# VHH binders against q96fz2: the designs that were tried, part 33

Target 1, 269 residues: q96fz2
Amino acid sequence: CGRTSCHLPRDVLTRACAYQDRRGQQRLPEWRDPDKYCPSYNKSPQSNSPVLLSRLHFEKDADSSERIIAPMRWGLVPSWFKESDPSKLQFNTTNCRSDTVMEKRSFKVPLGKGRRCVVLADGFYEWQRCQGTNQRQPYFIYFPQIKTEKSGSIGAADSPENWEKVWDNWRLLTMAGIFDCWEPPEGGDVLYSYTIITVDSCKGLSDIHHRMPAILDGEEAVSKWLDFGEVSTQEALKLIHPTENITFHAVSSVVNNSRNNTPECLAPV

## First folded at step 1 (VHH)

Design n10 (framework vhh_ozoralizumab_d1)
Fold by ESMFold2-Fast, scan of step 1:
Structure n10 (fold): chain B 269 residues (1-269), chain A 122 residues (1-122)
Amino acid sequence: as target 1 above (269 residues)
Amino acid sequence: EVQLVESGGGLVQPGGSLRLSCAASGFTFSSYSMYWVRQAPGKGLEWVSEISSSGSTIKYPDSVKGRFTISRDNAKNTLYLQMNSLRPEDTAVYYCARSDYEWLSDEYFDYRGQGTLVTVSS
């Protein structure tokens, strides 16, 4: 996973993240640094994306089942990184393989601190490499959506008015992530950054790509991944596996250039 | 830590053959898809072959299909590229590559060796 769409306006995104805490109380996640949220149809590594994490990370006596939503940099900068510019990190932390997560210091240390997050997206993009050619076919990959005339598949919206309706009830993709906190050695604001855990592709996606993000399918999985106060690292890692509950459609090459940020990036072709 | 070391390049006549090798160390080789990419003088990187971690899925562009064969030996942590029917257009530095992005968008290769030069001259 190296490209996502997360374009919903802040208020729509917040409502899409409605949840129940441990007592069964209906809640919306509370924003941290909402001004750093930048909606886009075409988000690449090093950009900020919204993630869910436990309130307990910020308030020592908080209920660990309560959620914060915060924009974080895609591309985990380890807490031990000593250079002044995070872009100079010499190895890639955009994704974290599930099979080596406990072998890599950059991921093992934040996992030990309970720094689990859920990465939010409309969906993600993958490029199918076609046999016999250098051509790649991009696909937009997302949870199955409720299909109605008002709020169905993306293909049902062919006017500005209908596009608004499609997104009102969109089920966001929820990917398992790990984050860390880096304090610049020369001073300044703490940088929060994340990586997306990856697994072997499911059968349904195997013709597109051999790897996929670890998707947390449903509120039970999301709650257990986030709740580091009650769920151990060992138990949480049992949630990390391929899922078949996913759908996709081919999109145009417009998405290839990360500077293109329009609805055409995810429209079916 | 992670190291990829290519060898086997050289000067060859059109129609000739070369076998490239890549010795991998510092990571679990058998768990990663591997790639061969090349860069002709003054040009950008061009993908020339890929092989899945098990060796069961192999892909080539039409420019080399039928002429090049990628293979791997997971017990020896070694990747190979057998190049037959070489053409002047195949002249390039060939790199053994691994991508930590684990995705094909933009063909980003996080780890690449120093390369081995293949010159096809007539």
Scores: ipSAE 0.012, ipTM 0.356, lowest interface PAE 8.3, mean pLDDT 85

Design n11 (framework vhh_ozoralizumab_d1)
Fold by ESMFold2-Fast, scan of step 1:
Structure n11 (fold): chain B 269 residues (1-269), chain A 122 residues (1-122)
Amino acid sequence: as target 1 above (269 residues)
Amino acid sequence: EVQLVESGGGLVQPGGSLRLSCAASGFTFSSYSMYWVRQAPGKGLEWVSEISSSGSTIKYPDSVKGRFTISRDNAKNTLYLQMNSLRPEDTAVYYCARDLDYYEESGYWDYRGQGTLVTVSS
């Protein structure tokens, strides 16, 4: 996973993240640095994306089941990184393979500190490799949505007017992430950055791409991944596996250029 | 300074065996996944084996699966490749390579050694 859409306005995004804490109280996540959130149909690595994480990361003795929502840089900068410019990190940390996460220094250290987050997106993009050609077919991949035109009938789904209406009740994609905190050697603000954990693709996606993000399907999985105060690293890692509960459709090549940021990026073709 | 030094190459007849070694220095060897990669005369680089930092995850392409065995000794900072049932098409310079800390596709590295030549011919 190296490209997502996360275009909802801040207030719509916040309501889409409504949850229950451990005591069953309905809550909305509290924002940190909301002004750094930049909605886009075409988010690439090094841009900021919203993530959910436990309030306990910021407040001593906070209820670990309470959630913060914060923009973080996509592309994990390890806390031990010694250079002054994060862009000089020589390794690509956009994704983190589930099968070696406990063996790679960049990921095992923050994971051991409970630095688990849930990466939010409308969905993600993948490019299908075509045999014998250099051409790629992009697809937009997302949770099945509850709407009258959502079923296997594709005719209703291709209306631009109907697509605009679905955002009011859109179920956000919730991907398992690991974050770290890097303090610049010369001083300045702490940089929060994340990586998306990847797994082998499910059967439904296998002809598009051989890898997929680790998707946390439902509030129970999301809650357990975030709650580092009650759920150990070993137990949390049991949530990391492929899911078949996804859908997709082909999109135009407009999405290929990361500078293009319009609804056409995810519209069905 | 990262340094990888391969040894163990040589001339061997088809069906024979060789064991390659790679001595690593200048970095924390036990923290990195490692590769063996090869380059046949006039061809590009080809990944032939991968081993995780602990040794628990090992991968091979079909071309060498069942014939080659990768292993490591983290106490000695050494990577090994046991090559059995060698074929003329295995003739190549073999390189030890350090994994590109995270890249989801196998076969990406940031450093490699100078290589050791393996010639399979009668």
Scores: ipSAE 0.005, ipTM 0.269, lowest interface PAE 10.0, mean pLDDT 85

Design n12 (framework vhh_ozoralizumab_d1)
Fold by ESMFold2-Fast, scan of step 1:
Structure n12 (fold): chain B 269 residues (1-269), chain A 122 residues (1-122)
Amino acid sequence: as target 1 above (269 residues)
Amino acid sequence: EVQLVESGGGLVQPGGSLRLSCAASGFTFSSYSMYWVRQAPGKGLEWVSEISSSGSTIKYPDSVKGRFTISRDNAKNTLYLQMNSLRPEDTAVYYCAREGDYDSYEYYMDVRGQGTLVTVSS
């Protein structure tokens, strides 16, 4: 997974993340650095995306089931990185493979510190390699959505007007991530950055791509992944597996250029 | 825990040869594709060579093709780069790197060593 859409305005995104803490109290996540959130239909690595993480990462005695929402850089910069400019990081930490995550220093260390996050998106894009041509067909991949006005799921055959209406009740894609904190050696603000964990593709996506992000399907999975105060690394990693509860539709080549940031990027074609 | 340690760099005259080695530890070396990358003064990292886990697939950019040879010894957990017909523009710090877990259609790596300096000059 190397491209997402996360276009909801801050207030709509916040409401879409409503949750219950361990005591059953209804809550909205509290923002950190909201000014760094940039909605886009076409988010690439090195841009900022909103993630959920436990309040306990910021407040020593906080309830670990309470959530913060914060923009983080996509592309994990390890805490041990010695250069002055994180854009000079030459290895690609956009994704990390689930099967070797505990062998890789860049990921094992932050996991040991409980630095688990949930990466939020409308959905993600993937490019299917087409036989007989060098062209690749892009797809927008997302949780099944329910139409408010009509019984049933929103589909590719629906008009753009119907697609526009669905955003008020959109179920955000929730992907398992690992983050780290990097302190610039010359001084300055701490950089928070993340990677998305990847797994083997599910049966439903196998014709599009052989890999997929580790999707946390439902609030129980999301809360267990985030709650590093009560859920060990070993227990949390049991949540990392392929998911069949996903849908997709083909989109136009407009999305190919990461500089294009319009609703056409995710519209059915 | 995962460690890559390069050696073999030094000063060499144009037209000369050097052999770089990389000792790998802390992971199952035979399960990963490996890379050599380099960084010339004031430049970004440049991919130099790539070898699959078994050694059966090897790739080079045009800038070093025919002059450099990558190889590996899985029994010794060691990666090599034989550099022949060296040119002043090959002057760089050379890094050994392990294939990353990034699932993309492009080149990637997740761990690199501290590097070994190669200077090509008279």
Scores: ipSAE 0.005, ipTM 0.173, lowest interface PAE 9.9, mean pLDDT 84

Design n13 (framework vhh_ozoralizumab_d1)
Fold by ESMFold2-Fast, scan of step 1:
Structure n13 (fold): chain B 269 residues (1-269), chain A 122 residues (1-122)
Amino acid sequence: as target 1 above (269 residues)
Amino acid sequence: EVQLVESGGGLVQPGGSLRLSCAASGFTFSSYSMYWVRQAPGKGLEWVSEISSSGSTIKYPDSVKGRFTISRDNAKNTLYLQMNSLRPEDTAVYYCARDFESDYYGEAFDIRGQGTLVTVSS
């Protein structure tokens, strides 16, 4: 997973993340650094994306089931990194393989600190290799959406009013992530950065790509992954597996360039 | 094998100019849209300019429009970026990129080279 869409306006995104805490109280997650959130139909590594994480990471004695939304840099910079420029990191931390996560220091250490997050997206993009050519076919991959008489599918949105209705009730893709905190050696703001855990592709996606993000399907899985105060690392890792509860459609090559940031990036072709 | 080799960076004073070059090999350069992107210290990749395969369509973000000019020479397989009126905030490593991206490992652009460092300071 190397490209996502996360274009919802801040207020719509916040409502889409409504949840219940451990005591059953209905809540909206509280924002940290909301001005760093940049909606885009085409988010690449090194850009900021919104993630959910436990309030306990920021407030001592907070209820670990309460949630914060924070924008974080995609591409985990380990806390021990000693160079002044994070772009000088000599290995790719965009994704973290589930099968080796406990063997790699860059991921094992933040996991030991409970630094689990849920990466939010409208969906993600993958490129299918086409035999006999050097080009690949991009696909937009996302949770199946519940249709109502008021909200249509992406394919039914043929006017500006209908497009707005599609996104008002959009079920966000919730991907398992690990984050870390890096303090620049020469001073400056702490950098929060994350990686997306990846697993073998499910049968439904195997013809598109051999790997997929670890998707947390439903509020129970999301809650357990985030709640590092009650759920151990070993127990949380049991949530990491392929899922078949996913859908997709082909999109145009407009998405290939990450600077293109328009609805055309995810529109069906 | 696809290769992109950036050059032309250096130290320049505010208000100065630099011309960057990108030498492409290992693919049919004239068939691909090309890009300049940059990465300032501690920041993500920022799109700087785009040019279509024929050179007929050119785009810039507002931050560089009027100051930077992208061009290409398909006979020489070379991409250029003319940078004028440089500002301290233009300090970055500049990369050229092809319009096809790495899939699984998720690179923002098809960046192959080490880039060329542009430092704008007095």
Scores: ipSAE 0.006, ipTM 0.135, lowest interface PAE 10.0, mean pLDDT 84

Design n14 (framework vhh_ozoralizumab_d1)
Fold by ESMFold2-Fast, scan of step 1:
Structure n14 (fold): chain B 269 residues (1-269), chain A 122 residues (1-122)
Amino acid sequence: as target 1 above (269 residues)
Amino acid sequence: EVQLVESGGGLVQPGGSLRLSCAASGFTFSSYSMYWVRQAPGKGLEWVSEISSSGSTIKYPDSVKGRFTISRDNAKNTLYLQMNSLRPEDTAVYYCARYDEGTYWDSEFDYRGQGTLVTVSS
């Protein structure tokens, strides 16, 4: 997973993240650094994306089931990184393989501190290898969406007009992530950055790509992943596995260039 | 850190066979899907074959299907490409490649070896 869409305006995104805390109280996540949220149809590593994480990471004695939403840099910068420029990191930390997460220092250390987050997206993109090596077919991959009066059923047969209406009640993709906090050696603001955990692709995606993000399907999985105060690392890792509850459609090559940021990036072809 | 070293290329006549090997190190080979890609003189990269981490899923483009066989030995951290019924148009540098999940479209972070030259000529 190396490219996503997360284009919803901040208010719409916030409402899409409505949840219940441990006591059953309905809540919206509270924002940290909301002005760093940059909606885009075409988000690449090193850009900021919104993630959910437990309030307990910021407030002593907070209820660990309460959620913060914060933009974080995609591409985990380990807390132990000693250079002044995060772009100098020689390791690719865009993704973290589930099978080696406890063996890699960059991921094991923050995971041991409970630094689990849920990465939010409209969906993600993957490129299918075709007849020729440089002729790859991009696909937009996302949760199945519930039929409504506004959006109807969603798929390749739907017109572009129908796709404009679906965002009112879009079910966001919720991917398991690990984050870390890096303090610049020369001073400045703490950098929060994340990686997306990856697993083997499910049967439905195997013809597109051999790997997929670890998707947390439903509120029970999301809440257990976030709640580092009550759910141990060992228990949380049981949530990391391929999921079949996804759909996709082919998109145009417009998405290939990460600088293109228009609805055409995810529109069905 | 990640290293892929190809070998087995050479000069062969049309209709001949060659077996390429790729020695992998610096990562858990058995956990990654592997690829063979090639680049003919004056042309771009062409995907030749892929094999899943366990070896259970294998794919080929029509240009080599039925003639080439990809395989792997996870105990030896080695990837193979058996090439039969070679044609002049198979002349290329062949690269062993690992797709790094964090790569972007046209990314420099795709891991591949230095390549091994295969020349098919009379």
Scores: ipSAE 0.032, ipTM 0.458, lowest interface PAE 6.4, mean pLDDT 86
Fold by OpenDDE, second read of step 2:
Structure n14 (fold): chain B 269 residues (1-269), chain A 122 residues (1-122)
Amino acid sequence: as target 1 above (269 residues)
Amino acid sequence: EVQLVESGGGLVQPGGSLRLSCAASGFTFSSYSMYWVRQAPGKGLEWVSEISSSGSTIKYPDSVKGRFTISRDNAKNTLYLQMNSLRPEDTAVYYCARYDEGTYWDSEFDYRGQGTLVTVSS
């Protein structure tokens, strides 16, 4: 996964992330660094995106089932990195392959520390390679949405009002991630950054792309992934597999340019 | 260990030319598609050029098409970027990057060099 959409207003995003803690209490995740959240229809690596993580990462003795929402840098910067500039990292950490997650120190170590997160997105983009043409067709891939009588498919939102309704009830894509904390050698703020775990694509997506993000489908999967206090790494990794519960539609080439940040990015063509 | 080491950057006047090189080691260079990418100050990573493992497929964005030429010497494990008709907007750190077939479109490389700075200024 190299491109996502996450454009919902902060309040809408927060509501969409409503959850029940282990006690069954309905909660909203609390924000850490809300000002770093930058809504966009076109999120690329190195940008900040909101992730969910356990409160226990920030507060000693906290209920590990409680969730925090925080913008983090896309592209994991390992804690051991000694350069002053994260961009000098010599290997790509945008994604972590599930099959080699335990072989790579950059991912294994933070994972072992329980640094699991759920990366939030409206969906992600992938480009289909067309045989014989140098052109790639982009697709927007997301959870199937509940068809409300009035809220047609993303494509049926002909009116601004309908569009708003669609997004107000949008089921966010929840992707499994690993995050790390990096302290700059010269001092400064701790950088939180994440990688998205990838798996082989499901059959439905296989014609588009051979890989897909590890999607955590449902509250239980999300909760278990986040709850590093109660759920071991080994158990958590069992949640990492392809899912067929995905839908997609072709979008315009507008999304090809990472600078484009408009609804056209994810609109059906 | 996989290494990519860029060289050839420097200061050049508008309209000038530079040739970048990337020395690859620690992997079978000829088995991988290679990329040049660049990052201008305050901007994101931009794709500059692509060349397939065999060199048979080459791609450029419109921003550099006709001005830049990517090539490779598999025998020398070296990637090149000939940059002609340079413009101030070409000012960036240029990186050599290796493509991983298991990656996504926007994250097609698993390794990138440290980069070489190209400054185009009068």
Scores: ipSAE 0.014, ipTM 0.370, lowest interface PAE 7.9, mean pLDDT 88

Design n15 (framework vhh_ozoralizumab_d1)
Fold by ESMFold2-Fast, scan of step 1:
Structure n15 (fold): chain B 269 residues (1-269), chain A 122 residues (1-122)
Amino acid sequence: as target 1 above (269 residues)
Amino acid sequence: EVQLVESGGGLVQPGGSLRLSCAASGFTFSSYSMYWVRQAPGKGLEWVSEISSSGSTIKYPDSVKGRFTISRDNAKNTLYLQMNSLRPEDTAVYYCARDYDSEYGWEYFQHRGQGTLVTVSS
């Protein structure tokens, strides 16, 4: 997973993240650094994306089932990194393979500290290699959305303008992430950065790409992944597996250039 | 800042050969997979070759397989593309690119140089 769409305005995104805490109270996640949230149809590594994480990471004695939403840098910078410029990092930490997560120091250490997050997106993009050509076909991949009768008859696939009709009730893609906190050696603000855990693709996606993000399908999985106060690393890792509950459609090559940030990036072709 | 500087392009006749070089700076070259991509006049970017950080895994599309050879010298922070049996359809600006995720190939060609023009014509 190396390209996503996360374009919802802050208020719409917040409502899409409504949840219940451990005591059954309906809540909206509380924002940290909301001014750093930059909506885009075409998010690449090193940009900021919103993630959910447990309130207990920020407040001692907080209920670990309560959620914060915060923008974090995509591309995990380990807490032990000693250079002054995180762009000088020696490793590509955009994704973390599920099969080696406990072997890689950059991921094992923050995971051991409970630094689990849920990466939010409208969906993600993948590029299918076409037989007989070096051109790739991009696809927008997302959770199945609830169809209304009118939506099923005219379809959001008809045009990008019609696609906007479904955003108020859009089910956000929820991907398992690991984050870390890096303190600049010269002082300054702590940098929060994350990686997306990847797994083998499901049968439904195998014709598009051989890998997929570890998707947390449903509130039970999301809650257990986030709740590092009650759910151990061993138990949380049982949530990391391919899912078949995913859909997709082909999009135009406009998305290929990460500088293109328009609804055309996710519009069906 | 990440810097990639391509060189070695030029005019060559069909069937000829050229060797492209890319000098990388501003990052730890030996830690990243590298790519060659090209853009023919009026067309989009096209993936040409991929090499893993160690040099052990190399990939080509069918259009250049057997004719082009990618290689790297991590001690010199340099990427190479040996192009043999060149065809008019190989005419393009060739870019050296750094990938953020070697597992996903050409999709992340955001860090590329200014390019070097290769013209294959009689």
Scores: ipSAE 0.000, ipTM 0.167, lowest interface PAE 11.6, mean pLDDT 84

Design n16 (framework vhh_ozoralizumab_d1)
Fold by ESMFold2-Fast, scan of step 1:
Structure n16 (fold): chain B 269 residues (1-269), chain A 122 residues (1-122)
Amino acid sequence: as target 1 above (269 residues)
Amino acid sequence: EVQLVESGGGLVQPGGSLRLSCAASGFTFSSYSMYWVRQAPGKGLEWVSEISSSGSTIKYPDSVKGRFTISRDNAKNTLYLQMNSLRPEDTAVYYCARGDTEYYYDEPFDYRGQGTLVTVSS
């Protein structure tokens, strides 16, 4: 997973993240650095994306079930990185393989500190290699969506007007992430950055790509992944596995160029 | 610790040749696809070549096809790029990169070296 869409306006995104705390109270996540949120149909590594994380990361003695939403840089910069420019990191931390996460220092250390987050997106893009061409076919991959006017899921066969209306009630894709905090050697603001954990593809996606992000399907899984105050690293990692509860449709090559940021990037072809 | 160390860059005249090498350590080299990518001054990263883990599948963009040859020696954990008929527009820092198809369209790798500078000038 190296390209996502997260285009919802801040207010719509916030409402889409409504949740219940441990006491059963309905809440909206509280924003940190909301001005750093940049909606886009075509988010690449090194850009900022919104993530959910436990309030306990910021406030001593906070209820670990309460959520903060914050933009973080995609591409984890380890706390021990000693150069002044994060772009000089010689390895790509866009994704973190589930099978080696506890073996790699860059990921094991923040996991030990409870630095688990949920990465939010409308969906993600993946490129299928085809035998008859040197180019790849892009697909937009997302949770099944409920039609507000009828029971059922939104699909490629639905009218364009139906697609335009679904954003108000869109079920966001919730991917398991790990974040870290890096302090620039020359001073300045702490950089929060994240990686997306990846697993083997489910049967439904195997014809498109052999890997997929670790998707946390439903509030129970999301809550347990975020709650580092009550859920150990070992228990949280049991949530990391492929899921079949996803759908997709082919999109145009417009999405290939990460500078293109229009609805055409995710529109069915 | 994964390490990729490039060497072989330098100054060469147009029409000349250079051979780049990349010494890999800290992982099972024979299990990964490998890439050469480059970055010209003031430009973004450009994919130059890829080679499968066994060496059986090799791909080039049209800009270097017929002039550059990627190869690997799995017994020595070394990746090579033979560059012939060099042009001023080939001037760039060249990076060795380890392949991983988990990443996005224009950056399908998870590790790269520190790079080696190739300057093509008369």
Scores: ipSAE 0.015, ipTM 0.357, lowest interface PAE 6.3, mean pLDDT 86
Fold by OpenDDE, second read of step 2:
Structure n16 (fold): chain B 269 residues (1-269), chain A 122 residues (1-122)
Amino acid sequence: as target 1 above (269 residues)
Amino acid sequence: EVQLVESGGGLVQPGGSLRLSCAASGFTFSSYSMYWVRQAPGKGLEWVSEISSSGSTIKYPDSVKGRFTISRDNAKNTLYLQMNSLRPEDTAVYYCARGDTEYYYDEPFDYRGQGTLVTVSS
């Protein structure tokens, strides 16, 4: 996964992340660094995207089932990195392959520390190679949405009003991630950054691309992934597998340019 | 450990030529597509060239097409970039990068070297 959409307003995003803690109490995640949240239809590596993580990562003795929402840098910067510029990292950490997660120190170490997160997105983009042409067709891939009587497919939202309604009830894609904390050698703020775990594509996506993000489908999967206090690494990794509970549609080439940040990026063509 | 070590950078005048080399180690070089990418001061990473594992497929952006030539010697685990007709806008740190066979993303590589500086100036 190299491109996502996460464009919802902060308040809408927060509401979409409503959850129940282990006590069954309905909660909203608390924001850390909300000012770093930058909504976009076209999120690329090195940009900040919102992730969910356990409160226990920030507060000693906190309920590990409680969730924090925080913008983090896409592309994991390992804590051991000694250069002053994260861009000098020689290893691409945009994604982490599930099959080698335990073989790579950059991912194994933070994972062992329980640094699991859920990366939030409207969906992600993938490009299909067209046979015989150098052209790639982009697709927007997301959870199936509940068809409300009035809310047609993303494509049927011809009116601004309908569009707003669709997004107000949008089921966010929840992807499994690993994050790390990096302290710059010269001092400064701790950088939180993440990688998205990838798996082999489900059958439905296989014609588009052979790899897909590890999607955590449902509240239980999300909760278990986040709750590093109660759920071991080994148990958590059992959640990492392809899912068929995904839909997609073709989008325009507008999304090809990472600078384009408009609704046209994810609109059906 | 995967290592990519670039060399051959330097100062050249406009219209000049340079040949960059990348020594690869720690992996089966012949099994991977390789890339050259560059980063100019204050700019993002730019794709410069691509070559398939066998060398049968080569790609360039329009910005360097006709001027740059990517090649590889699999026996020597070395990637090359011949740069001709250099322009001031070619000034950048040039990186050798190993292609990720699984990712067709904007950054289709998983490892890159430390880079070599190319400065084109009169």
Scores: ipSAE 0.020, ipTM 0.459, lowest interface PAE 4.7, mean pLDDT 89

